# Designs tried in a protein design chat: miniprotein binders against q53ft3. Part 140

Target 1, 195 residues: q53ft3
Amino acid sequence: MFGCLVAGRLVQTAAQQVAEDKFVFDLPDYESINHVVVFMLGTIPFPEGMGGSVYFSYPDSNGMPVWQLLGFVTNGKPSAIFKISGLKSGEGSQHPFGAMNIVRTPSVAQIGISVELLDSMAQQTPVGNAAVSSVDSFTQFTQKMLDNFYNFASSFAVSQAQMTPSPSEMFIPANVVLKWYENFQRRLAQNPLFW
Short names: E, the ipSAE of ESMFold2; O, the ipSAE of OpenDDE; V2, 0.75 times the mean of E and O plus 0.25 times the DockQ between their complexes.

## First folded at step 14 (miniprotein)

Design M3 (at its last look DockQ between E and O 0.42; V2 from the best seeds 0.00; counts 0 for: pae E 1.8 > 1.5)
Fold by OpenDDE base, look of step 14:
Structure M3 (fold): chain B 195 residues (1-195), chain A 107 residues (1-107)
Amino acid sequence: as target 1 above (195 residues)
Amino acid sequence: SPESYKKAEEYAERAKRYAEFARKYAEMIAREAIKNNDPESYEEALRLFREAAELYKEAAKLFEKAAKLYEKGDKEEAEKLMEEAEKYKEEARELFYEALRLYEKLK
């Protein structure tokens, strides 16, 4: 359902589904990460009236996770870029992941997506510095990230006949990635701040 | 036990949320099935989401009952209901995940 992209890293398209409505990406070496892109794969949309609250978790000085709301993704806004570099210190807020028994590595941050009602999401306040504020920097970053993602994903494209049976793995059709890329490019061109 | 009571209530609310989530998926795919004029392809996923929703509802009811029992001090009986509720929740979860898997294959 979701993908996560960090510049200079491999795209993650397999979120750990830790609950019916909770998805998690692990971000190793999180201290080097400035921005993260969270996006919908286009395979499974949100049900009507629902979206995703995107959280960032990093270990505090005690190694305990600190969760902060970054922002949102929706069917209408299926991708977002978040600056997390400035969030590596601070206090956590109430988060939907606290009750989840998520296996955590102290050196690994996480992106969490909580599927929630849009009405509930509207009542939430993201951390102020998580949104990429510069349109130009954002556009450049987004374009680079998109190109990186597309190039990466396409490099693994195989025909069904070429696929090695791996029943434990989920596969995303290349056309889904392409369609997402095209849609994202279109939206980016129309409004660089569509997210 | 106030803590046990609170826990049971939280589990009940979570189960209710999951029931509603399953229902919303069922509604979504039902509409999609109609739109695509392909009810057969969506039938199993639809069934599983609906069944999951019902099981989550049952789990929620049991958690609520457990909460009430904890409030009354009937810990032993409450724990039994918690265990039973957990079974319903886990079964519902399995169905929910399978439903998602099946639905994803349709895309």
Scores: ipSAE 0.670, ipTM 0.868, lowest interface PAE 0.7, mean pLDDT 84
Fold by ESMFold2, look of step 14:
Structure M3 (fold): chain B 195 residues (1-195), chain A 107 residues (1-107)
Amino acid sequence: as target 1 above (195 residues)
Amino acid sequence: SPESYKKAEEYAERAKRYAEFARKYAEMIAREAIKNNDPESYEEALRLFREAAELYKEAAKLFEKAAKLYEKGDKEEAEKLMEEAEKYKEEARELFYEALRLYEKLK
């Protein structure tokens, strides 16, 4: 039903289904991981009115699992990027995985997905700044792309005093590029999906 | 005992949730079969989800009855009902997982 991806590692598509409505992925060497991607494989959608609460679990100093709510996946938001680098010493939270908790080594954490009613999920609060939405990730990429374009175009800027009268060359005033850049950034901030 | 009563209540509630979960899958699959104009391909998965839902409901009833018997102090009869309810739950679970497997193959 679900996949789990860490940069530089093979995607995991064979979650351990520990209950009818609960799925687990192991994350070995979790301390080297900063972000995880959790996504729907597309084979089995959630039933209407349901979605997935996504949790991160790591062993504490005594080897006991510490669970933290990262965020959610739904049919309408079938993938999400979660930042976990700051969570490896965080406070535990209420979670539905108590009876299924298995922690084998200090270096292995888990991603847990619990299928729940959307109304129940609306009452849950993820740990701060764990979720990186697909919109937020697209916005970051777009911002970096815009910065790169502006810096590149600006490297060709020439003042009137530096213009060479070459009949084969065309010029664009630098302020045109700046206006485009500012307008695009404003539109993106108003509606990240305007494109 | 208080622990036995609490477990019976917990298992009843869990079985009710799984019955609802199986029913929601059955509803989704029935609508998908109509949308794709292909009821034959979905028929077995749909049947299994519906049967799983009914078996989970039966397990929930038995867990509830067991909880009442624990409260009355009829420990041995309550334990018999707990074992019977567990058999229904196990059977429902097998059908539920098989239904999921069949549904996944249709995708």
Scores: ipSAE 0.567, ipTM 0.831, lowest interface PAE 1.8, mean pLDDT 79
ESMFold2 (binder alone), look of step 14: mean pLDDT 85; pTM 0.854

Design M4 (at its last look DockQ between E and O 0.55; V2 from the best seeds 0.00; counts 0 for: pae E 4.0 > 1.5)
Fold by ESMFold2, look of step 14:
Structure M4 (fold): chain B 195 residues (1-195), chain A 107 residues (1-107)
Amino acid sequence: as target 1 above (195 residues)
Amino acid sequence: SPESYKKAKEYAKRAKRYAEFARKYAEMIAREAIKNNDPESYEEALRLFEEAAELYKEAAELFEKAARLYEKGDKEEAEELMEEAEKYKEEARELFYEALRLYEKLK
């Protein structure tokens, strides 16, 4: 139903459903993560009148989970970018996950999504500064996604001598991808909001 | 005990929420089946969500009855209803998850 993306990592699309209305992604090595993207895959929408409250959890010094409300996703706003770098020492918030006997490793963080009524969600207050609203955070996230795409595409490059003919397929020269990457980088540096 | 009463009330509330959740999925799938003019593809998922909703409703009613018995001090009967309600809830959960799996395949 949901995806979770961290810069420099493969996208996660197989959330652990821990209850009918609760989904969890594990974030190993969470201390190196600054931002996460939570999004709907588009295969199964929320029922009418419902949406998702998004939480971040990490183990405290006693190994106990600390949950913090990051924000929301809905059918009308199906993706959101959250900054979590400042939350690893933050205070917990009210949350629906602690009463569910959720089994998790205390050395990993988690992203939790709770499906709730929109009216109920409107009464919740996310922890401050979790949602991305600064140009610097957007620019950093965009640059990392761009680097990830370029490195992925480049890993499949082959010389013309190594190519197998496939007349039913379209191919693009690797140089075109590089030129696009360099042009996009330049435009982003000049004006992070050009798109 | 006061804790047993609180537990029964909370479980009833959760079961009612899950019944509504399952019904909302059933309604959404029914609309999608009509929109796509393809009722055969959606029939099984729709039926499973509807059945899950009914079982969650039965569980919620039993949890509420158990809460009233705890309040009266009829602990033994309340415990029996709690166990029966939990069985209905678990069966509903299995149907709900299977319905989601079938619905995801249609996408």
Scores: ipSAE 0.310, ipTM 0.730, lowest interface PAE 4.0, mean pLDDT 79
Fold by OpenDDE base, look of step 14:
Structure M4 (fold): chain B 195 residues (1-195), chain A 107 residues (1-107)
Amino acid sequence: as target 1 above (195 residues)
Amino acid sequence: SPESYKKAKEYAKRAKRYAEFARKYAEMIAREAIKNNDPESYEEALRLFEEAAELYKEAAELFEKAARLYEKGDKEEAEELMEEAEKYKEEARELFYEALRLYEKLK
């Protein structure tokens, strides 16, 4: 359902589904990360009236996870870029992941997506510095990230006949990635701030 | 036990959320089935989401009952209901994930 992209890193398309409505990406070496892109893969939309609250978790000085709301993704806004570099120090807020027994490595941050009602999401306040404020920087970043993602994903494209049987793995058709890329490019061109 | 009570209440809340989530998927699938004029392809996923929703609802109710029992001090009976509720939740979860898997294949 979701993808996560960090500049200079491989795209993550396999979120750990820690609950029916909760997905987690691990971000190793999180201290080097400035921005993260969270996006919908386009395989499964949110149900009507629902979206995703995107949280960032980093270990505090005690190694305990600190969760902060970054923002949102929705069917209408299927991708977002978040600046996390400035969030590495701070206090956590109430978060939907606190009660989850999520296996964590102390040196690994996480992006958490909680599927929630849009009405509930509207009542939440993201951390103020998480939004990318510069349109130009955002556009450039987004384009680079998209290109990176597309290139990465396409490099693994195999025909069904070439697939090695792996019943434990889910596969995303390459056309889904392409369609997502094209749609994202179109939206980006129309409105760089469509997210 | 106040802690047990809180736990039971939290589990009930989660189960209710999962029930609603399953229901929302069922509704979405039902609409897609109609839109695509292909009820057969969506039938199993729809059924499973609906069943998951019901089981989560049952789990939620049992967790709420357990919470009330904990509040009354009936720990043994509360624990039994917690265990039963957990079984419903786990069954619902299996159905939910299977439904999601099936639905994903339709995309």
Scores: ipSAE 0.535, ipTM 0.814, lowest interface PAE 0.8, mean pLDDT 83
ESMFold2 (binder alone), look of step 14: mean pLDDT 87; pTM 0.868

Design M5 (at its last look DockQ between E and O 0.65; V2 from the best seeds 0.00; counts 0 for: pae E 1.8 > 1.5)
Fold by OpenDDE base, look of step 14:
Structure M5 (fold): chain B 195 residues (1-195), chain A 107 residues (1-107)
Amino acid sequence: as target 1 above (195 residues)
Amino acid sequence: SPESYKKAIEYAERAKRYALFARKYAEMIAREAIKNNDPESYEEALRLFREAAELYKEAAELFEKAAELYEKGDKEEAEKLMEEAEKYKEEARELFYEALRLYEKLK
């Protein structure tokens, strides 16, 4: 359902579904990460009236995860870019991931997506500096990230005949990635702030 | 036990959220089935989401009852309801994930 992209890293298309309504991506070496892109794969939409609240978790000084709301993704805004660099330990507010026994490695940050009602999401306030506010910077970054993602993903494209049996792995058809890329490019061109 | 009560309430609220989510998937699938004029392909996923929703609802109700019992000091009976509720929740979860798997295959 979701993908996560960090510049200079492999795209993650396999979120860990830790609950019915919660998905997590692991971000190793999070201190080197400036921005993260969260996007819908286009396979399964949100149900009507629902969207995703995107959270970032990093270990605090005690190694305990601190979750902060970065922003949102929706069917109408299926991708978003977040600046995670410089996010300091905010006051631990009640976060939707706190009650979950998520196996965490202390050195690994996480992106969490919580599927919620849109009405509930509207009441939430993201951390102030997480949303990329500069259109130009965003457009440039997004384009680079998209190109990187597409190039990366396409480099692993194999025909079905070339696939090695790996029953434990989920595969995404290359056309899904392409369609997503094309749709994203189209939306970006129409409105650089469509997210 | 105030802590046990709070836990039971939390579990109830979580189960309610899962029930809602399952219902929302069911609604989406039902609409999609109609739109695509293919009820048969969506039938099993739809059924499973609906069943999951009901089981989550049952779990939620049991967790709420457990909370009430904790508040009354009937810890033993509350714990039994918590265990029962957990069984419903786990069963619902299995159905939910299977439903999701089936739905994903339609995409």
Scores: ipSAE 0.676, ipTM 0.869, lowest interface PAE 0.7, mean pLDDT 85
Fold by ESMFold2, look of step 14:
Order: C-alpha cells, then sequence, then structure tokens
Structure M5 (fold): chain B 195 residues (1-195), chain A 107 residues (1-107)
C-alpha cells in the first residue's frame, strides 16, 4: 500500500503489515537520516473517509521505542516529506502502536502508518518540526538520490569482455544508466515538479 | 482481574475498528466495480471483505460479553468467550488479508 524512501537508499515497498490497519518500515542507521518520504504506491487507495497517520519511532536510552506523530497521507495528499533529524531526542506522543508485537532492533528506527478515519486524524497534532514543504529542499533531496542511484547502479557494471552468457540474466550497459541520470537531472532542474 | 477486563475491552474496540475498516473497503470496491462495469472481477474480494466485517463484528460482541463477565467475577466463562472471540477474529483476519491480496492483484 505504501512506500518509504530515504536519500541514498533504495525505496522500500514491502512494509511489515503488523495489523489490518498498521504498517511499519524499518530505518537502519537512522542517525544518518535527515528526511524521509512516505507515499502511497497507488495500488490500494484508502477507503473513502480514511487516511494515514504517519509516525516516527526511535529507541530511547533504555532501548524502548519513542513514537512521534509526523503528519498524514491521504488520497488527496498521497506523499509527504518529513524532517526527522530534530526528532531523535524528542518526547513521545500518543500513538496507536504501543499494544502491538512489532519486530524491532534497539539500533533501528521505524516509520509507522496507521490507517484511520479522517475525522479521527483531525484531532491529532503532529510534532512541530516534521513537515517540509520547500521546493528547494525537495530538489536537493532528489538530486542526492539521483547521484546515489547512479553510483550504486554503476558499481554493478561489467565490461563487455567480462560478460557471461546466460539466457535468464539481463544486463544493463552502464551508459544507459548515465543517459537516464542526465535526462532526469535536466528535467528536474527545468521543472522540479515534473514527477 | 483488572488486566483481563482491560484486555477484553481493548480487543472489543479493536475488532469494531476492523469491522468498520473491512466495510469501508467493501464500499470502495463495490463503487469501483460499478465504475469499471466489471462486477465479476471484484466479486470474490468484495465477498471476503463483507464476510470479514461480519466476523469482526461477532468477535467484538463476544469480547464485550467477556468484559462484562470479568467485571462480574465469572472468570471461567469469560475466558471461554475470549477464546471463541479470538477464533472469530483470526478467521476474519485471514479473510481480510486474502481480500486485500485479491484486490491488489486486480490493480
Amino acid sequence: as target 1 above (195 residues)
Amino acid sequence: SPESYKKAIEYAERAKRYALFARKYAEMIAREAIKNNDPESYEEALRLFREAAELYKEAAELFEKAAELYEKGDKEEAEKLMEEAEKYKEEARELFYEALRLYEKLK
């Protein structure tokens, strides 16, 4: 139903569904993460009158999870960028995840999404530093992701002399990745909202 | 005990939310089937969401009855209702997840 994206990392599209209405993504090495993008994959929309409350969790000094409400995603606002760099020492907020057996590691943070009635979501107050709405910040975030994707994909390139024939394997020439990177970068610079 | 009473109430409220959630999915899928003029493709997912909603509703009623019995001190009968409610809840959960998988496949 949902995706989760951090600059410099591959997108996560396989949330752990911990309940009928609760989804969790793990964020390893969370201390290095400043922003996270949460978005709807587009496969299953929210039912009418419902949406998603998005939470961030990190372990406190005792290893216990501290959950904070970041904001919301809905059918009308299906993606959001959240700043989490200032939240890693904040106080927890009321949250719906405390009664669940969620698999967790003390050094791993989590993004939680709770599907709720829109009327219920209207009664909730996100932590004040989480939402980001700057186009320049989005462009920088996207540029870092493009650079990282190119470097990552390029690390798997093989020379023509080193290729092995296999009917079940597909290979991508390195110049295809560069061409994609150049095209996307130019489009983004021309129109940061083209995607 | 106070912990058993509180557990039964929490499970009842959760089951009510899941019943509502399943009904909301069923409503959405029914509208989508009409909009696409393709009721046959959506029929199984719709049936499963509706059945899950009814089973969650039955589980919620049993959890509420168990909470009443805990409050009155009838622990043995309350535990029997808790176990029965859990069976309904687990069956509802299986149908709910299968309905989601079928619906996602249509996309």
Scores: ipSAE 0.568, ipTM 0.828, lowest interface PAE 1.8, mean pLDDT 79
ESMFold2 (binder alone), look of step 14: mean pLDDT 87; pTM 0.864

Design M6 (at its last fold request DockQ between E and O 0.74; V2 from the best seeds 0.00; counts 0 for: pae E 1.55 > 1.5)
Fold by OpenDDE base, fold request of step 15:
Structure M6 (fold): chain B 195 residues (1-195), chain A 107 residues (1-107)
Amino acid sequence: as target 1 above (195 residues)
Amino acid sequence: SPESYKKAKEYAERAKRYALFARKYAEMIAREAIKNNDPESYEEALELFREAAELYKEAAKLFEKAAELYEKGDKEEAEKLMEEAEKYKEEARELFYEALRLYEKLK
């Protein structure tokens, strides 16, 4: 139902469903994370009148989880970008995950999604500056993500002469990745919201 | 105890939320079945969500009654209701997850 993306990391498409209405992603080495994208996979929508409250949880100095409401995802807004790097000094908010035995390690933060009524969500106040609503911030994040992906993919590039036969694997020419990157950059520059 | 009362109330509210959620899924997939002109493929999931919703509703009622008994100091009877409510909740949960699994296979 949900995906989670951190720039420079593999996309997560398998949330842990910890309850009927609650999903969790683990974020290892969370201190290096500036932004997180939470999105719907497009397979299962929210039921009518429902959406998702998105929370961030990190361990405090005592190792206790601090939960903060980042924002929301809905069928009408199926993806959102959140800045988490500045939240470490915030006070914990009320959250729906308190009764959940979530195994935590000191270096692992979590993104929690709680499926709730839209009317109930409207009464909640996200932490300030967590939601990246600016086109500029989105563009910067997207650019960093694209650059990271390109660099990552390019690091695996080998010449035909360097290839070891592996009949069970499919190969994509590096030029395809480059063309995709260039086309995406062009589209992003023309309209940051083209997607 | 006040703690037992609070716990029972929290469980009741949670069960109510799950009942609503199951019902909302049932409503959604019923509409989708009509839209896709394929009621047969959705029927089992639809039935399971509806049944889960009813079982969660019963669990919620029992948890509420248990809370009232805890408040009155009838701990023994309250604990019996908590156990019964938990059985309904777990049965509902099994049906809910099976319904979800079946629905996901349609996607």
Scores: ipSAE 0.707, ipTM 0.885, lowest interface PAE 0.6, mean pLDDT 87
Fold by ESMFold2, fold request of step 15:
Structure M6 (fold): chain B 195 residues (1-195), chain A 107 residues (1-107)
Amino acid sequence: as target 1 above (195 residues)
Amino acid sequence: SPESYKKAKEYAERAKRYALFARKYAEMIAREAIKNNDPESYEEALELFREAAELYKEAAKLFEKAAELYEKGDKEEAEKLMEEAEKYKEEARELFYEALRLYEKLK
């Protein structure tokens, strides 16, 4: 349903669904991360009248999870950039993940997405300075991530004649990646806020 | 036990939330099937979401009744209802995830 992107890392497209309405991404080595992008993959939209509240979680000095509301994603705003570098020493906020049994290892933070009614989300207040509003910074960051993904994926391209059978492995035709890259780049250039 | 009462109430509220979520998916899928003029492709996922919603609703009713019985001190009967409610909830969860998996394949 959701993707999570960090500069210099592979995009994560397989969130851990920890409940019917809760999704989690692991962020190892979170102390080196300044920004994360959370976005909808476009495969499964939110049902009418619902959206996603996005949280950041890190272990405190006692190893207990601290959750902070970063902001929201909706069908009308399907992606958002969040600055998390200033949050690694902040206090926790109210959150819907407290009753969940989610195991984590040291130095692993998490992005949590809770699917909720839009009316409920409208009454929540994100932690200050979490949302990035600069379109120029977003465009540059996103373009670098787009280029990085395309260059990485294309470096593994082989022709059918060069392919070795691997029945336990899934393959993606190279033109699928190229089409995705071209479409995303075009849309970003036309409207940096199309998300 | 005050802990048992609180747990039953929490489970009831959670099941209500999941029933609503499943129903909202069913509504969305029904509209998508009409928009795409393709009801046959969506039929199985739609019916599974509808069934999951009804099972979550039944679980919620049983969890609420169990909470009432715990408050009255009728622990043995309350625990029977908790076990029955958990069975409905787990069946609903299996149908919900299968429905979601089928819907994802259509995309």
Scores: ipSAE 0.609, ipTM 0.845, lowest interface PAE 1.5, mean pLDDT 81
ESMFold2, look of step 14: ipSAE 0.600; ipTM 0.843
ESMFold2 (binder alone), look of step 14: mean pLDDT 87; pTM 0.870
OpenDDE base, look of step 14: ipSAE 0.667; ipTM 0.865
ESMFold2, fold request of step 15: ipSAE 0.579, 0.554; ipTM 0.830, 0.824
ESMFold2 (binder alone), fold request of step 15: mean pLDDT 87, 87, 87; pTM 0.873, 0.872, 0.872
OpenDDE base, fold request of step 15: ipSAE 0.706, 0.706; ipTM 0.884, 0.885

Design M7 (at its last look DockQ between E and O 0.59; V2 from the best seeds 0.00; counts 0 for: pae E 1.8 > 1.5)
Fold by OpenDDE base, look of step 14:
Structure M7 (fold): chain B 195 residues (1-195), chain A 107 residues (1-107)
Amino acid sequence: as target 1 above (195 residues)
Amino acid sequence: SPESYKKAKEYAERAKRYAEFARKYAEMIAREAIKNNDPESYEEALELFREAAELYKEAAKLFEKAAELAIKGDKEEFEKLMEEAEKYKEEARELFYEALRLYEKLK
């Protein structure tokens, strides 16, 4: 349902579904991360009247997770860019993940997506400066991120004949990545402000 | 116990939320099935979401009953209902996840 992209890193298309309405991406080495892109894969839309509240979690001084609302994704705004670099010193608030026993590594930050009613989401206030507000900056950043991801992913492309048997690994056809990229670019071009 | 009551109520509300979520998925895919004129492909996922919704509702009811028992101080029956409710919730979750998996395959 969701993807997560960090510049210079592999795209994550397999969120850990920790509950029916909760998805989590792990972000190793989060200190080096300035921005994260959260996007819908387009496979499963939100039900009508629902969207996703996007949270960031980082370990506090005690190693306990601090969750902050970054913003939102919706069917109408299926992607968003968030600046997380400045949030590391923020205070935690009430969050939908607090009651959940999420297995986490203390050194790993997380992006959490909570599927919620749009009406409820409208009452929530994201942390300041998390959302990239500039359309141009958003578009440029997203495009660079997409290009980086595509180039990275494509660099690992092998033909089926070149594949080594690895029964423990899942393989994604390169055409799926391409189609996703094209679809994302199309969406970006149509509405650069997805959040 | 106030803590037991609070826990049971929280679990009940969560189960209700999941029931509604399952229902919303069911409605969505039902509409999609109609739109695509392909009810058969969506039927299994649809039924699983519906069943999940019902099981979540049952879980919610049991959690609410447990909350009432917590007020009454019946610890044994409280724990029993909590356990039973949890079983319904877990079963519902399995169906819900399977429904999502099936639905995703249609895309």
Scores: ipSAE 0.669, ipTM 0.868, lowest interface PAE 0.7, mean pLDDT 85
Fold by ESMFold2, look of step 14:
Structure M7 (fold): chain B 195 residues (1-195), chain A 107 residues (1-107)
Amino acid sequence: as target 1 above (195 residues)
Amino acid sequence: SPESYKKAKEYAERAKRYAEFARKYAEMIAREAIKNNDPESYEEALELFREAAELYKEAAKLFEKAAELAIKGDKEEFEKLMEEAEKYKEEARELFYEALRLYEKLK
């Protein structure tokens, strides 16, 4: 139903469904994470009148989960970027994940999504500073991912004179990567949510 | 006991929410089937959501009855009713997840 993306990591599309209306993604090494993107995959929409409340959970000093409301996703706004770097300390929020009892290491956190009535979501207040301007933050996040991929791929580039013949190995011309990078940047400038 | 009453009421309210949730999916799928003029493709998922909704509703009724017994003090009957309600809830959950899986494949 949902996807979860952290810069520099593979996208997660297989949420753990822990209840009929509750979904969880694990975030190893959460202390190094500054932003999280939560989005709907587009396969299963919310029923009419419902949406998703998005929470961030980290283990406290006793190992107990502390849940904080980040914000919302809906059929009308199916993706959002949340800043979590300023939320790794502080008081927990009221939350619907009372049954979550997972023993975890200090560096493992979770993103939780609770499917709820829109009227109920309207009564909830996200923790301060978690709400980021989704378009501007998404663009900045996406640009960093583009730069990271391009720099990584480019670090393996060799000239034709440096190649060893390897008939069973597949190759991609470096210009293909550059063209992809340029095209993605152009599309992003035209519509930050095109992908 | 007060704790048994509170637990049974909480489980009843949760089952009611899941019944409504399943019914809302059934309504959405029924509309989609009509809009796409393809009721055959959606029929199994639709019926599983409807059946799940009815089983959650039955579980909720049994949890409510168990809450009344928690006050009246027949501990053995209370536990039996909670067990029966949980059985309906678990069956409903299986149907709900299968319905979601089938619906996802249609997309």
Scores: ipSAE 0.576, ipTM 0.835, lowest interface PAE 1.8, mean pLDDT 80
ESMFold2 (binder alone), look of step 14: mean pLDDT 86; pTM 0.858

